Miniprotein binders against q89ai5. Designs and how they scored, part 4

Target 1, 221 residues: q89ai5
Amino acid sequence: MLKTILAFDTSMSVCSISLLHKNRKYNIQKECRNNHTLYLLPMIHEILKKNHVSLNEINIIATSKGPGSFSGVRIALAVAQGISLGLNLPHVISLSTILIMAEQVWNNHKISKVLAIITVNKTSVYWIQYSRNFHGLWIKKSKAIILNLSKALEKILSLKKQWALVGNGWDKFPKNILKKIFITNITFPNSKYIISLISANSIYQKKEVLHKIIPIYLNER

## First folded at step 14 (miniprotein)

Design g15r
Fold by ESMFold2, fold request of step 15:
Structure g15r (fold): chain B 221 residues (1-221), chain A 85 residues (1-85)
Amino acid sequence: as target 1 above (221 residues)
Amino acid sequence: SDELQRLADRVEELRQKIKQLLQRIAEGEISPEIRDEIRQLVQLIRDLLQELQRLGSPDLTTLLSEVMILKVLIQALEWALEAQS
């Protein structure tokens, strides 16, 4: 029997739901901002109804675990917990928000070096660099760190290699300084690329027991 | 401050009840009592949300957010259990 995967993300301002069923992929997304609790379950209902899939046909649930907003990450995990327990699926796939955006870069541009900069607050950003190997695995190339804006700018200016830039933190910096560095339109994760990650390497198919998932929140990272 | 603490205690009690229910379900408990307990939790959530909305204080925004997250968890669980029946 083929995998039927329900994937979703609410870690940032855009809610996205994706469904893989009978080797067909479906995706919907919506700007939700602070209303993730109002939209997530109705959007899951919508994608299932439009594609004639019953909830009990789902055999894999996959979500993001952050980094992301404190409430947004917890909403996705809460819905995953409720659905998985009710369907007797005790394990879920949980993936980093950064890897989801990085896989979109690979899908769209075939670029294997990704720098993520995500707004934490008015004066600081989350910073991490990844490189994709020939097995489709994203390898950390920097520590995950919170930087004030001046230190982040210094670090950007010291970059020598071409990096595809993702995340919503680029609006904190003068765009004319960044002309040499490739800036993508990928400022938030899309759950479509959770399914892409799972297909790219079996390590991303590793399921976790719900209570062992460690979320990553921007207010701390 | 006393009203905030009273509401925070009620939210924590709700959280603990939900945690215990989820643990029992994860360990394989299947019984009519699970359905009854879910109905009780839905009512507790409804009562807390009504009180938080009536008070409307900015100091309660965090508690409201916490209850809303618990609400969607229970709604998702209820939907999934119904799909299995």
Scores: ipSAE 0.806, ipTM 0.920, lowest interface PAE 0.4, mean pLDDT 87
Fold by OpenDDE base, fold request of step 15:
Structure g15r (fold): chain B 221 residues (1-221), chain A 85 residues (1-85)
Amino acid sequence: as target 1 above (221 residues)
Amino acid sequence: SDELQRLADRVEELRQKIKQLLQRIAEGEISPEIRDEIRQLVQLIRDLLQELQRLGSPDLTTLLSEVMILKVLIQALEWALEAQS
C-alpha cells in the first residue's frame, strides 16, 4: 500500500509543507518570520484539501528536530505531536535540518560535502560539516559547535577541500573569504527533502516516540 | 513583577493540564470526557491569550509565545481527533 507522508518544517523563518500521496509530491512554503503558529495548520489544511487528501489518510508524519530557532523547532514538534496522537500514530520521523539542507545540495548541485553555518546571534554561528557517502547517507564530519565570528573565519580559511555552504551565516563574512566555499543560497530546510531522505534510505525512516525527540535550539527563549 | 509571576503560574498550570491529557490519549483513552477537556483547554488558552494581549507588556512576549505553541498543539490534536470520528 502506498504511504501518505506529511512533512513540514518551521525551524527557521519559513513554513514548509510537503505531501507524498499516490507517489506524487506536493510542496508549499511561506515566509512566516515569527508567525509560524498562525500559518502552519492552515497551510497543512490547504495542501491536503488541494490534493483531495483527508487528514486521516496520513500514514507518516515527518518534521525536523532542529537545529533552528527555539520557537520554530517547538512549533513543528507540537503540531506533529497533536496530529500524531489524534491519528493514533505514536511515532513520527524527525530529521536534522542540516540533513534536509544537505539533501537539497545533493539534489541541486551533486556536491557531497556540506558545511552548515547558521546565525545564532550577532557574534556567533552554528558550525557543522556533513559528507554524503556512496550509499547516500550523510555522515557527520565534525562535531556541532557554536563559534564566534573570528573562530569561524579561521576555520573557513583552514578548509582544505571545497564545501557547499548552507545556512544564513555566510553574510557575516568577507566576500573574498567565501571564495573557498561554494555558496548554495540554501538558507532554510525545505520539507520536500524530508520526503526525499525518507524515500532514499531506510535509516531516515526511523520512527521515534515524540517525547524522546531531543530538539536542537540555536537560540534561547 | 507579581503579575508576571501570576501569569507564568497560569501558563505552567495550562502546560501541566495539556501534558496530562496527552498522556491519557497516548495510553488509549478515547472518551467524551477527553473531548470535553479539550474544549475546556481551548477556552483556557483563549482567555489567557486575551489577558496577555490586553496587558501588552514586552515582558510577556515569552509567555505569549508559549501559549501560542500550546494553542497550535491543541488545535492540531482536535483536528486530528475529529478526522478520526
Scores: ipSAE 0.857, ipTM 0.937, lowest interface PAE 0.4, mean pLDDT 91
Fold by ESMFold2, fold request of step 15:
Structure g15r (fold): chain B 221 residues (1-221), chain A 85 residues (1-85)
Amino acid sequence: as target 1 above (221 residues)
Amino acid sequence: SDELQRLADRVEELRQKIKQLLQRIAEGEISPEIRDEIRQLVQLIRDLLQELQRLGSPDLTTLLSEVMILKVLIQALEWALEAQS
């Protein structure tokens, strides 16, 4: 019953791999830019080799499903699909990049209200709000929407409560919004918080067949 | 154009071959034929990447990205199958 979890994310510019093995957590990350296909598998090889874990010892594969770059999200899911199928693990855990970043906010600051703003293009951002309940579950507090910068700024200024900001979209707004928003500088997911989410609440241990996972992209296809 | 469409058709053929292979593996097929099919898919991927990169047109960027994703899927599958054998 001892869990060995391989978790990874390539949804944004930084590739991160995490391994939980014998109750110890390991993490590596690299700036990948547009070269996720060059780095992901070698990084998985690296973390397993350095920690003396063979691929067939993995019980659980966990990855992000977006939102994120079109190719980056699909690369992570493709690797998860290939590994899980070859190991005869027909199920994986997939989690939103937003929840991964939100859990980092909770881990670092104990703040339970998170606003995610992620750059879509020069004129628009992805917006979603979450709140963490007492049981460690992140509950949606807004619809996931894409807003132009003017409407996003208007919405920020109308906020009545304090929110911690994650994502790479905050630098598009004037600093006067800082009074109601804590800028966390968490701009990309780190896969070690995939493992943290799985540990925080059993709902995040829900395994899904990979072909049933619906990726979330920053740009509509 | 006709060139873009012909390459798109080849990429779609590759995708369908991979989809069918993955489904057969998911249903429990374990055979030497699977490994031969993977080797053939690796060669198809290599040939498609070579042609897409040689042409280098901005119109082909999406197809190139698709083939690269299929490449890493097959590499991951091959590695995992080797770890189980």
Scores: ipSAE 0.796, ipTM 0.917, lowest interface PAE 0.4, mean pLDDT 85
Fold by ESMFold2, fold request of step 15:
Structure g15r (fold): chain B 221 residues (1-221), chain A 85 residues (1-85)
Amino acid sequence: as target 1 above (221 residues)
Amino acid sequence: SDELQRLADRVEELRQKIKQLLQRIAEGEISPEIRDEIRQLVQLIRDLLQELQRLGSPDLTTLLSEVMILKVLIQALEWALEAQS
C-alpha cells in the first residue's frame, strides 16, 4: 500500500511544494517573499496537474509549523486545514522548520551536527543545535533561544566540534570565525525534506489534530 | 480609529463563523447546507477584501493579511470538497 503525500512549506521567503506518489518524488519551489497567499494554492494545483494526480488521491498532508514568519507559517497551516478537512483527513503531519533544513544537510553532506541561526532583527538571532542519531532522529543539543549578536558570537567561538550552519543569520558575524562552522547554502526549508524526514523515522509520521498544532514564530518572547 | 475597530470586529465575526464551520466538518457533518455556508463565507471575504483594498491604509495591512489567510483556508476547503464529489 503506497502513500501519497502532499508536503508544503511557506515559513520563509521561498514557497515549496512536494509530492510523493507511487514512490516518485516531485518538487517545485518559488520565491514568494511576502506573497505566500498568492502562490501556495496555485503551486499545489501545478504539481498535482503536472504529475496527473487528483487532489482526492492524497492520503497524507504534511507541513512545517515553524519557526518562521508569522504570516508564512499561518498560511501553510490554513491551507493544510482546508484541504485536510475537505478530504476528510482530520490529522496532519507537522514538522519543525529547523528539522527540514537539518535533513537537507544530512542529505547533501552527511553531516549530523546542525546549528541553526536565523535572523530575528538587526541585533538578535534565533539559535538551536541538533544532532542526528543513527536511527535518523534529530535530537536537540541546545535550548531554542533568542540571543543578541555578541552572545551568539561567544557561543560560536566556544564550539568544540564542527557544526553545519543553516538559516539566514550567518551574515551577521565576522568571516574570521568560519573555521568552527561549515557554512551551507541552506537558508530556507525545502518541503522535499519533509518527505525525507517521514521516510527516515516513523516518529516523524505522527499525525496531529490540526487545532492542537502550536506554531513556532521567530519572535517568541 | 472607529473604522479600524469596525473592520476588526467584522474580521473576528468571520473568523468565528469559519471556526464553527470547520469544527462541524471535523465532527463529520456532511450536508448541502455546508456548501451554501461556504458560498456565503466566500462572499463575506470578497466584501471585506474589497473594502480593505479601497481604503488602502497602511494601518490596515495586518487586517488585510488576516483576511487573506482566511481566504486561502476557505479556497482550499472548497477545492477539496469539490474533489470529493
Scores: ipSAE 0.790, ipTM 0.917, lowest interface PAE 0.4, mean pLDDT 86
Fold by OpenDDE base, fold request of step 15:
Structure g15r (fold): chain B 221 residues (1-221), chain A 85 residues (1-85)
Amino acid sequence: as target 1 above (221 residues)
Amino acid sequence: SDELQRLADRVEELRQKIKQLLQRIAEGEISPEIRDEIRQLVQLIRDLLQELQRLGSPDLTTLLSEVMILKVLIQALEWALEAQS
């Protein structure tokens, strides 16, 4: 039986909704800024209605667990909880926003080394590195860390290999330094790549009870 | 402020009511009573949002955000339950 997957993310400024139904993928997105609570459900309704899918046809709810904004991550999880409970779906798939962005890098550029730099505040960035292995799995190559801009700059300069850059933290660095990194312009997780990850490898199909999902917040507000 | 605390307490009460409801649903309770409770929670959320918006204080931004998250959760739940129906 073909699975119907509803995937969405609100971890950053963008509401991204994707639907897999009858092997067709659909995606809509909107810049929501801080109004994700106003747009997420209407956008889910829109994508379902447009494709003649009823909410009860959904077999899998998938979202991110961050890293992202405190509210943004929680909004997606709250909607996932509401829908999953109402549909009697005991489990939700939650993926790292970095994995979602990394999968986009692979799909768009076929680059296996992804560096994520995400703005935490005016003076700090989130830093993590992933590499895609031969089996298509994204392997963490560094621990997630928060760095001040100076330390982040030093780390960029110390990179021996070319990395594809994802996230929104790149604008804080001099352009000449960024020449050492491939700038992808991927600044948010597109929910389309949640479906791609789930479809590509069973490891990303791990279903979790929602209350056991540990979200990763980049900020406390 | 006393008002902030009062509102915070109301938000927490709402959160607990929602938590209890979600637990009951997770345990397999599907009843007209659940639907009635959801309707009541929707009303409580509306009332609380109206109050928070009326006050318009920057100090209430966090509470407003919390209630909006609870709102979207309950809306999602209600919509999903209706879809099963």
Scores: ipSAE 0.853, ipTM 0.937, lowest interface PAE 0.4, mean pLDDT 91
Fold by OpenDDE base, fold request of step 15:
Structure g15r (fold): chain B 221 residues (1-221), chain A 85 residues (1-85)
Amino acid sequence: as target 1 above (221 residues)
Amino acid sequence: SDELQRLADRVEELRQKIKQLLQRIAEGEISPEIRDEIRQLVQLIRDLLQELQRLGSPDLTTLLSEVMILKVLIQALEWALEAQS
């Protein structure tokens, strides 16, 4: 049976919504800054209406669990909870924003080594590395860590292999140092790659009970 | 401030009411009472947002954000329940 998947993300500054229905993929996105709560539901409604899909036809709800902004991650999870519960779908798929961005790197550039650097504050960045194996699985190559800019710079300089860079933390570093890494300009998770991950590998189809989802926040309120 | 605390308490009360409602729905309760409670929560959220926006204080930004998240949760729930009816 063909599955209808609604995927969305608000973990960064962008509302990204994607729909898989009858093997067709649709995507819309908007820069929302701090107004995700105003745009997310209307955008979901728009993508469903435009493609003649009823809300009750959705079989799978998927979103991110961060890392991202405190409010942004929570907004997506709140909407996922509301829709899931109302549709009697007890489980939601939640993926790391890093995996979603990494999958985009693979899609666009066929690079299997992804470094994520995301701004936490004026002086610190989130750092994590993933590598794609031959089966299409993203394997963590380093533990997630928060680094000050100096330590992050040292780590960039110590990289022996080419890594594709995702996230928004790169603009804090000198341009000459960034020549050691491939700049992808992927700064946010696009929800179409949530669907890509789910479709590609059963490991990413793990359904979670919402209260068991552990979100990752880059900042506290 | 006393006003900030009062509003924070109201937001917490709202959060607890929503939590309880969600638990009941998760346990399989589908009743007119649930629909009435959703309508009441929508109204409470509207009233609280109106008050927070009227005050317009930077100190209320966190509370405003919390209520907006609760709003979108309830809106999503209401929309989904309507789609199943």
Scores: ipSAE 0.848, ipTM 0.934, lowest interface PAE 0.4, mean pLDDT 91

## First folded at step 15 (miniprotein)

Design e5
Fold by ESMFold2, look of step 16:
Structure e5 (fold): chain B 221 residues (1-221), chain A 85 residues (1-85)
Amino acid sequence: as target 1 above (221 residues)
Amino acid sequence: SDELQRLADRIEELRQKIKQLLQRIAEGEISPEIRDEIRQLIQLIRDLLQELQRLGSPDLTTLLSEVMILKVLIQALEWALEAQS
């Protein structure tokens, strides 16, 4: 069967939809902030209509599972659940927000060491490190942890190698001490890199029953 | 407050109705009543949204988000079922 993939993400402030159909890739995105429920389904309608693809032609649904905003992650999973069930596709691909941004770093810069620092609140950040191996698989190089800013600064200063930074947390630290960090300005995921991950390694093609997916939240608002 | 808890209970009841409907569809139930149930769920969602908007309290932001998530789930399901017919 030819792969027709509908991929989308609403885990952060930008909503993005991507479609792979007949080996062509399409992408749309829009600043949604707190209005994800108003934009996601209309954007899916838009990308399908503009590219002359019927909803029933989709055979793979892929979305992010977080980390991200509480409501934003759940909106993407809810739409994936509704569409997948109505199309008799009970299994979906779900991918970490961090891996989606990391794959963008690889595609844009060919850098294989990624540090994610994502703001949780005024005083704390989410921290995780990944490294890409030669098979295109992202391997954890740290535990996922939430750190106060002082502890995060200590860890930055103790880094022995250079890392590419994703996420919005970099502006909380003095730039002159960040010499071991390449600031990529990739602050949110784009769903086109969900398709890139799926193409990069077959392990990212693993489908799951949607109700078994454990979302990862940063905060609720 | 009691009002907040009663709304939360109504939303949980709605969630359980939706969960049971999704399970029946996943198990292959084919019934014209499925469309009627979706219509009833959409109306229940509208009633809850109207009540939440009438109250307009910042304390209700989480509950509003819960109902909006259920809304897009059901809308997505309805669209996909129509595409398959």
Scores: ipSAE 0.793, ipTM 0.908, lowest interface PAE 0.4, mean pLDDT 86
Fold by OpenDDE base, look of step 16:
Structure e5 (fold): chain B 221 residues (1-221), chain A 85 residues (1-85)
Amino acid sequence: as target 1 above (221 residues)
Amino acid sequence: SDELQRLADRIEELRQKIKQLLQRIAEGEISPEIRDEIRQLIQLIRDLLQELQRLGSPDLTTLLSEVMILKVLIQALEWALEAQS
């Protein structure tokens, strides 16, 4: 049976919604800034309506679990909770925003080493590294850490290999230092790569009980 | 402020009511009462939003965000339940 997957992300400034139905993929996105709650449900309605899919045809709900903004991550999880419970879908797939962005790097650039630098506040960034193996799995190459800008700079300078950079934290560093890093301009997760990950590898098909999903926040309230 | 605390307490109460409702649905309760409770929660959310908007204080931004998240959750739930009916 062909699965209908609804995937969405609001972890950053963008509402991204994707639909897999009858082996066709659809995607819409909008810059929402801080107004994700106003746009997410209407956008889900739009993508379903446009493609003649009923809400009750959805077999899988997938979203990110962060890292992201405190409100943004929670909005996606809240909508996932509402829809999943209403549709009697006890499980949701939740993926790291970094995995989603890393998958985009692979698709766009065929680079297997991804460094994520995401702004936490004026003086700090979130840092994590992933590498794609030959099976298409993204493996952590470092623990997620929050670094001040000076330590982050030191770490960038210490990189021996070329990494593709994702996230919005790169603008805080001198341009000359970024010569060692490939700037992808991927600053937010696109939900179409949630579907790509789920479709490519069974490990990303892990269904979780929603209340057991541990969100990752970049900022506090 | 006392008013901020009062609103925070009301939002927490709302959160608990929603949590309880979600638990009942997760346990398989499908009843007209569930639909009525959803409608009541939507009304409580509307009332809270109106009050927050009336006050118009920047200090209420966090509370407003919380209520809006609860709103979108309940709206998503209602929509999905309607799709199954």
Scores: ipSAE 0.862, ipTM 0.938, lowest interface PAE 0.4, mean pLDDT 92

## First folded at step 17 (miniprotein)

Design o1
Fold by OpenDDE base, look of step 17:
Structure o1 (fold): chain B 221 residues (1-221), chain A 85 residues (1-85)
Amino acid sequence: as target 1 above (221 residues)
Amino acid sequence: SDELQELADRVEELKQKIEQLLQRIAEGEISPEIKDEIKQLVQLIRDLLQELQKLGSPDLTTLLSEVMILKVLIQALEWALEAQS
């Protein structure tokens, strides 16, 4: 039987919902800023209703686990918990927001090297690198680190190969320096690429018990 | 302030009640009582949100956010349980 997958993300400023049902993919998204709690459930309802899918037909809940805003990551996990528990789904799939964005880079640009730079605060950025291997797996090429702007700049300048940049941290750097990096303008994870990842490789189908999911926050409250 | 502490205590109590309920459901409890408890929690959340919003203090932003997350969790749970009935 074909799986019905509900995927959503609220880790950044955007509420993104995607549905896979009977091999058809649907996606809706909205800029929510800090109001994800007001939009997420209504949007899930909308996408299900529009496509004549009942909530109880969902076999898989998938979301991000960050990195993202403190509240944003928690909202997605809270909804995943509520739905999965109510539907008696013992596990959810949680993916890194960076993987989701990296998959978009691959789909849109066919670039296998992704650098994520995400603003943490006025003087610091989150930094991580992924590379897509021949089998389509995203492999971490660096540990996630928080860098001040000066160190981040030095690291950008030291890059030997072309990297596609994701995240919103690019505006912290001079434009001339950013010429060394391919700016994708991907600043948030689109939930449709959660489905893409899950569908493409079994490694991304790893189901986790929700209470064991460790969220990754870019900031603290 | 004493008022802020009181509200924080109420939020923590609410959180504990929700966690207990979620644990019971996770352990396989399916009963009419679960639905009733959810309704009660929804009401408690509503009341607490109303109070927090009425005060409108910047100091309550964190508490408000916490309660809103609990709200969406309970709403999601309620919706899913109803879909299974």
Scores: ipSAE 0.861, ipTM 0.936, lowest interface PAE 0.4, mean pLDDT 92
Fold by ESMFold2, look of step 22:
Structure o1 (fold): chain B 221 residues (1-221), chain A 85 residues (1-85)
Amino acid sequence: as target 1 above (221 residues)
Amino acid sequence: SDELQELADRVEELKQKIEQLLQRIAEGEISPEIKDEIKQLVQLIRDLLQELQKLGSPDLTTLLSEVMILKVLIQALEWALEAQS
């Protein structure tokens, strides 16, 4: 059985759509900033049309659930809800934006230890650490937490091993403390790594009913 | 404040109508009435967006954002239902 997967993310400034069809992967992305509602559905239309795939051929919908912007995460979930209900696919795959960026680190650099530092506001950052095992599963190595800059600095200085950085939060710290951190410049997720995660381990193929998905907002309200 | 509250009430009414429709679809209701209800919801969304844009007040930015999210949800639903027919 060949899976046809439509994956997308609008959780941060870049909108990305990916399609797996007949074992071929397609990806488009666009800088959308705060205009995600204007771009998401047209981009889905475009990737399907260019690759001669009808919407009803999709049997798996996958999206991000955050962390991300309040509106951006909600737009992705709203489109997933509309498409899934209309196609009679009541269960979707939802993945953390952190895992999507971490899988990009693995694909680009073959590094298995990822630290995410993402700006929440001028005085605080979101922090989480993951490591990838040989089965392609990302395992939490810290709790997800929002830290003030002082506490985040203390954690950086106490690191014993090298960590690849994802996210945009590194600008808040002096260069001298970055010696335990490999800066990847991966600051936003790309939905093609949703497809990579699903392919890497069957745990990432677990589907959920949309109302049971708990989104994570960076600018929560 | 009164104008903002009146618009907020209309947005909440729209949300309730959409939630009820989504639940009926999730429970397996399939009928021509569903497509007619979607057309009515599209028109309500259009009317609200025109009103919000005509007023143009910065105080309405949150309501505009909410209606835009409901718009893409309904557009996605309508597209997917049409693909199944």
Scores: ipSAE 0.808, ipTM 0.919, lowest interface PAE 0.4, mean pLDDT 87

Design o3
Fold by ESMFold2, look of step 21:
Structure o3 (fold): chain B 221 residues (1-221), chain A 85 residues (1-85)
Amino acid sequence: as target 1 above (221 residues)
Amino acid sequence: SDELQRLADRVEELKQKIEQLLQRIAEGEISPEIRDEIRQLVQLIRDLLQELQRLGSPDLTTLLSEVMILKVLIQALEWALLAQS
């Protein structure tokens, strides 16, 4: 039978909803800023109604778990929990926002090496590197670390390979010395790449009980 | 700060009541009591939001955000349960 997947993300400033139904993909998005609670459920209703899909036809719920804004990540997980339990789907797919943005890089540019730099505060950034293998699996190539801007610049200058940059921290660095970096302007995840990840490798189809999902927040300590 | 602590305690009680309800649903409980409990939770959320918004204090914004997240959780649950019936 055909899978019907409802995927969504509110981890950053954009609310994005995607639906896979009968092998057709649908996507809507809206700039939500701090209003994710006002937009997420109405947008899910709209994508289902527009495409003639009832909520009870959904087989798989997938969402992001961060990194992202504190409230934005929690809103997506809360909606996923409510829908999944009400539909008697007690397990959901949850994916990193970094992987969602990385898959967009692959989709748009066929680049398999991704560096995520995300602003934490005025003096520091979140840093992680991933590389995509031939099976569509993103493999960590660095630890997730928080670096001050000077250390992050040193690390960028020492890169031996070319990396595609995602995240909102790319403009903190001088462009004339970023010759090893392809700047993608992908600064927020789009939920259609949740569906792309699920299709690319079966490891992204792993489901979890929602209360065991640990959110990832940008601004910790 | 006494009113802040009283409201924080009410939010925590609401969270625990919701958590217990979600656990029972996850374990497969099917009963008319579930629908009644959801209606009670919706009313508790409305009352708490109304009080938090009436006070409008900037030191309550974290609690307001917490209750708004619980609201969308319960709204999503209610919608999905209705779709299954």
Scores: ipSAE 0.802, ipTM 0.919, lowest interface PAE 0.4, mean pLDDT 86
Fold by OpenDDE base, look of step 21:
Structure o3 (fold): chain B 221 residues (1-221), chain A 85 residues (1-85)
Amino acid sequence: as target 1 above (221 residues)
Amino acid sequence: SDELQRLADRVEELKQKIEQLLQRIAEGEISPEIRDEIRQLVQLIRDLLQELQRLGSPDLTTLLSEVMILKVLIQALEWALLAQS
């Protein structure tokens, strides 16, 4: 039986909603900045209505668990909780925002090495590295860390191989240094790649009870 | 401030009520009472948002954000429940 998947993300400045129904994938997105609570549900309604899908036809709710803004991550999880409980779907799929962006890098550029640099504040960035293995799985190659800009710069300069850069932290560095990294301009997770990950490998189909999902925040409230 | 603490306490109370409701739904309770409780929570959220917005204090930004998240949670829940009816 074909599954209907609703995937969405609000972890950064963009509301991204995707729908898989009858093997067709749909996506809409909007720059929301700090107004995700105003747009997320209307956008979900829009994508369902446009494609003649009822809310009760959804079999799987999927979202990110961060890293992202404190409020942004929580908004997506809150909506996932509300919809899943109301539809009697006790489990949701939650993926790292980095995995979602990494999958986009693979899709668009066929690069298997992804470096995420995301701005935490004026002087600090979130840093993590992933590599795609032979089986198409994204494996952590470094622990997630928060670095000041100077340390992050040193680490960029020490990279031995070409990495594709994702996240919005690139603008914190001199352009000449960024020549060592492939800048993808992927600055937010697109929810269509949540569906891609889920469809590609069973490991990403792990359903979790929402209250057991540990969100990852880049900053405190 | 005393006002901030009062509002924080109300937000916490609201959060607890929502958590209790969500637990009941997760346990399989489907009743008219659930619908009534959702309506009550919607009203409580509305009232609290109005008060927070009226005061307009920067110190209330965190509380406002919390209530807005609770609002979207309850709206999503209500919408989904209606879709199942």
Scores: ipSAE 0.865, ipTM 0.939, lowest interface PAE 0.4, mean pLDDT 92

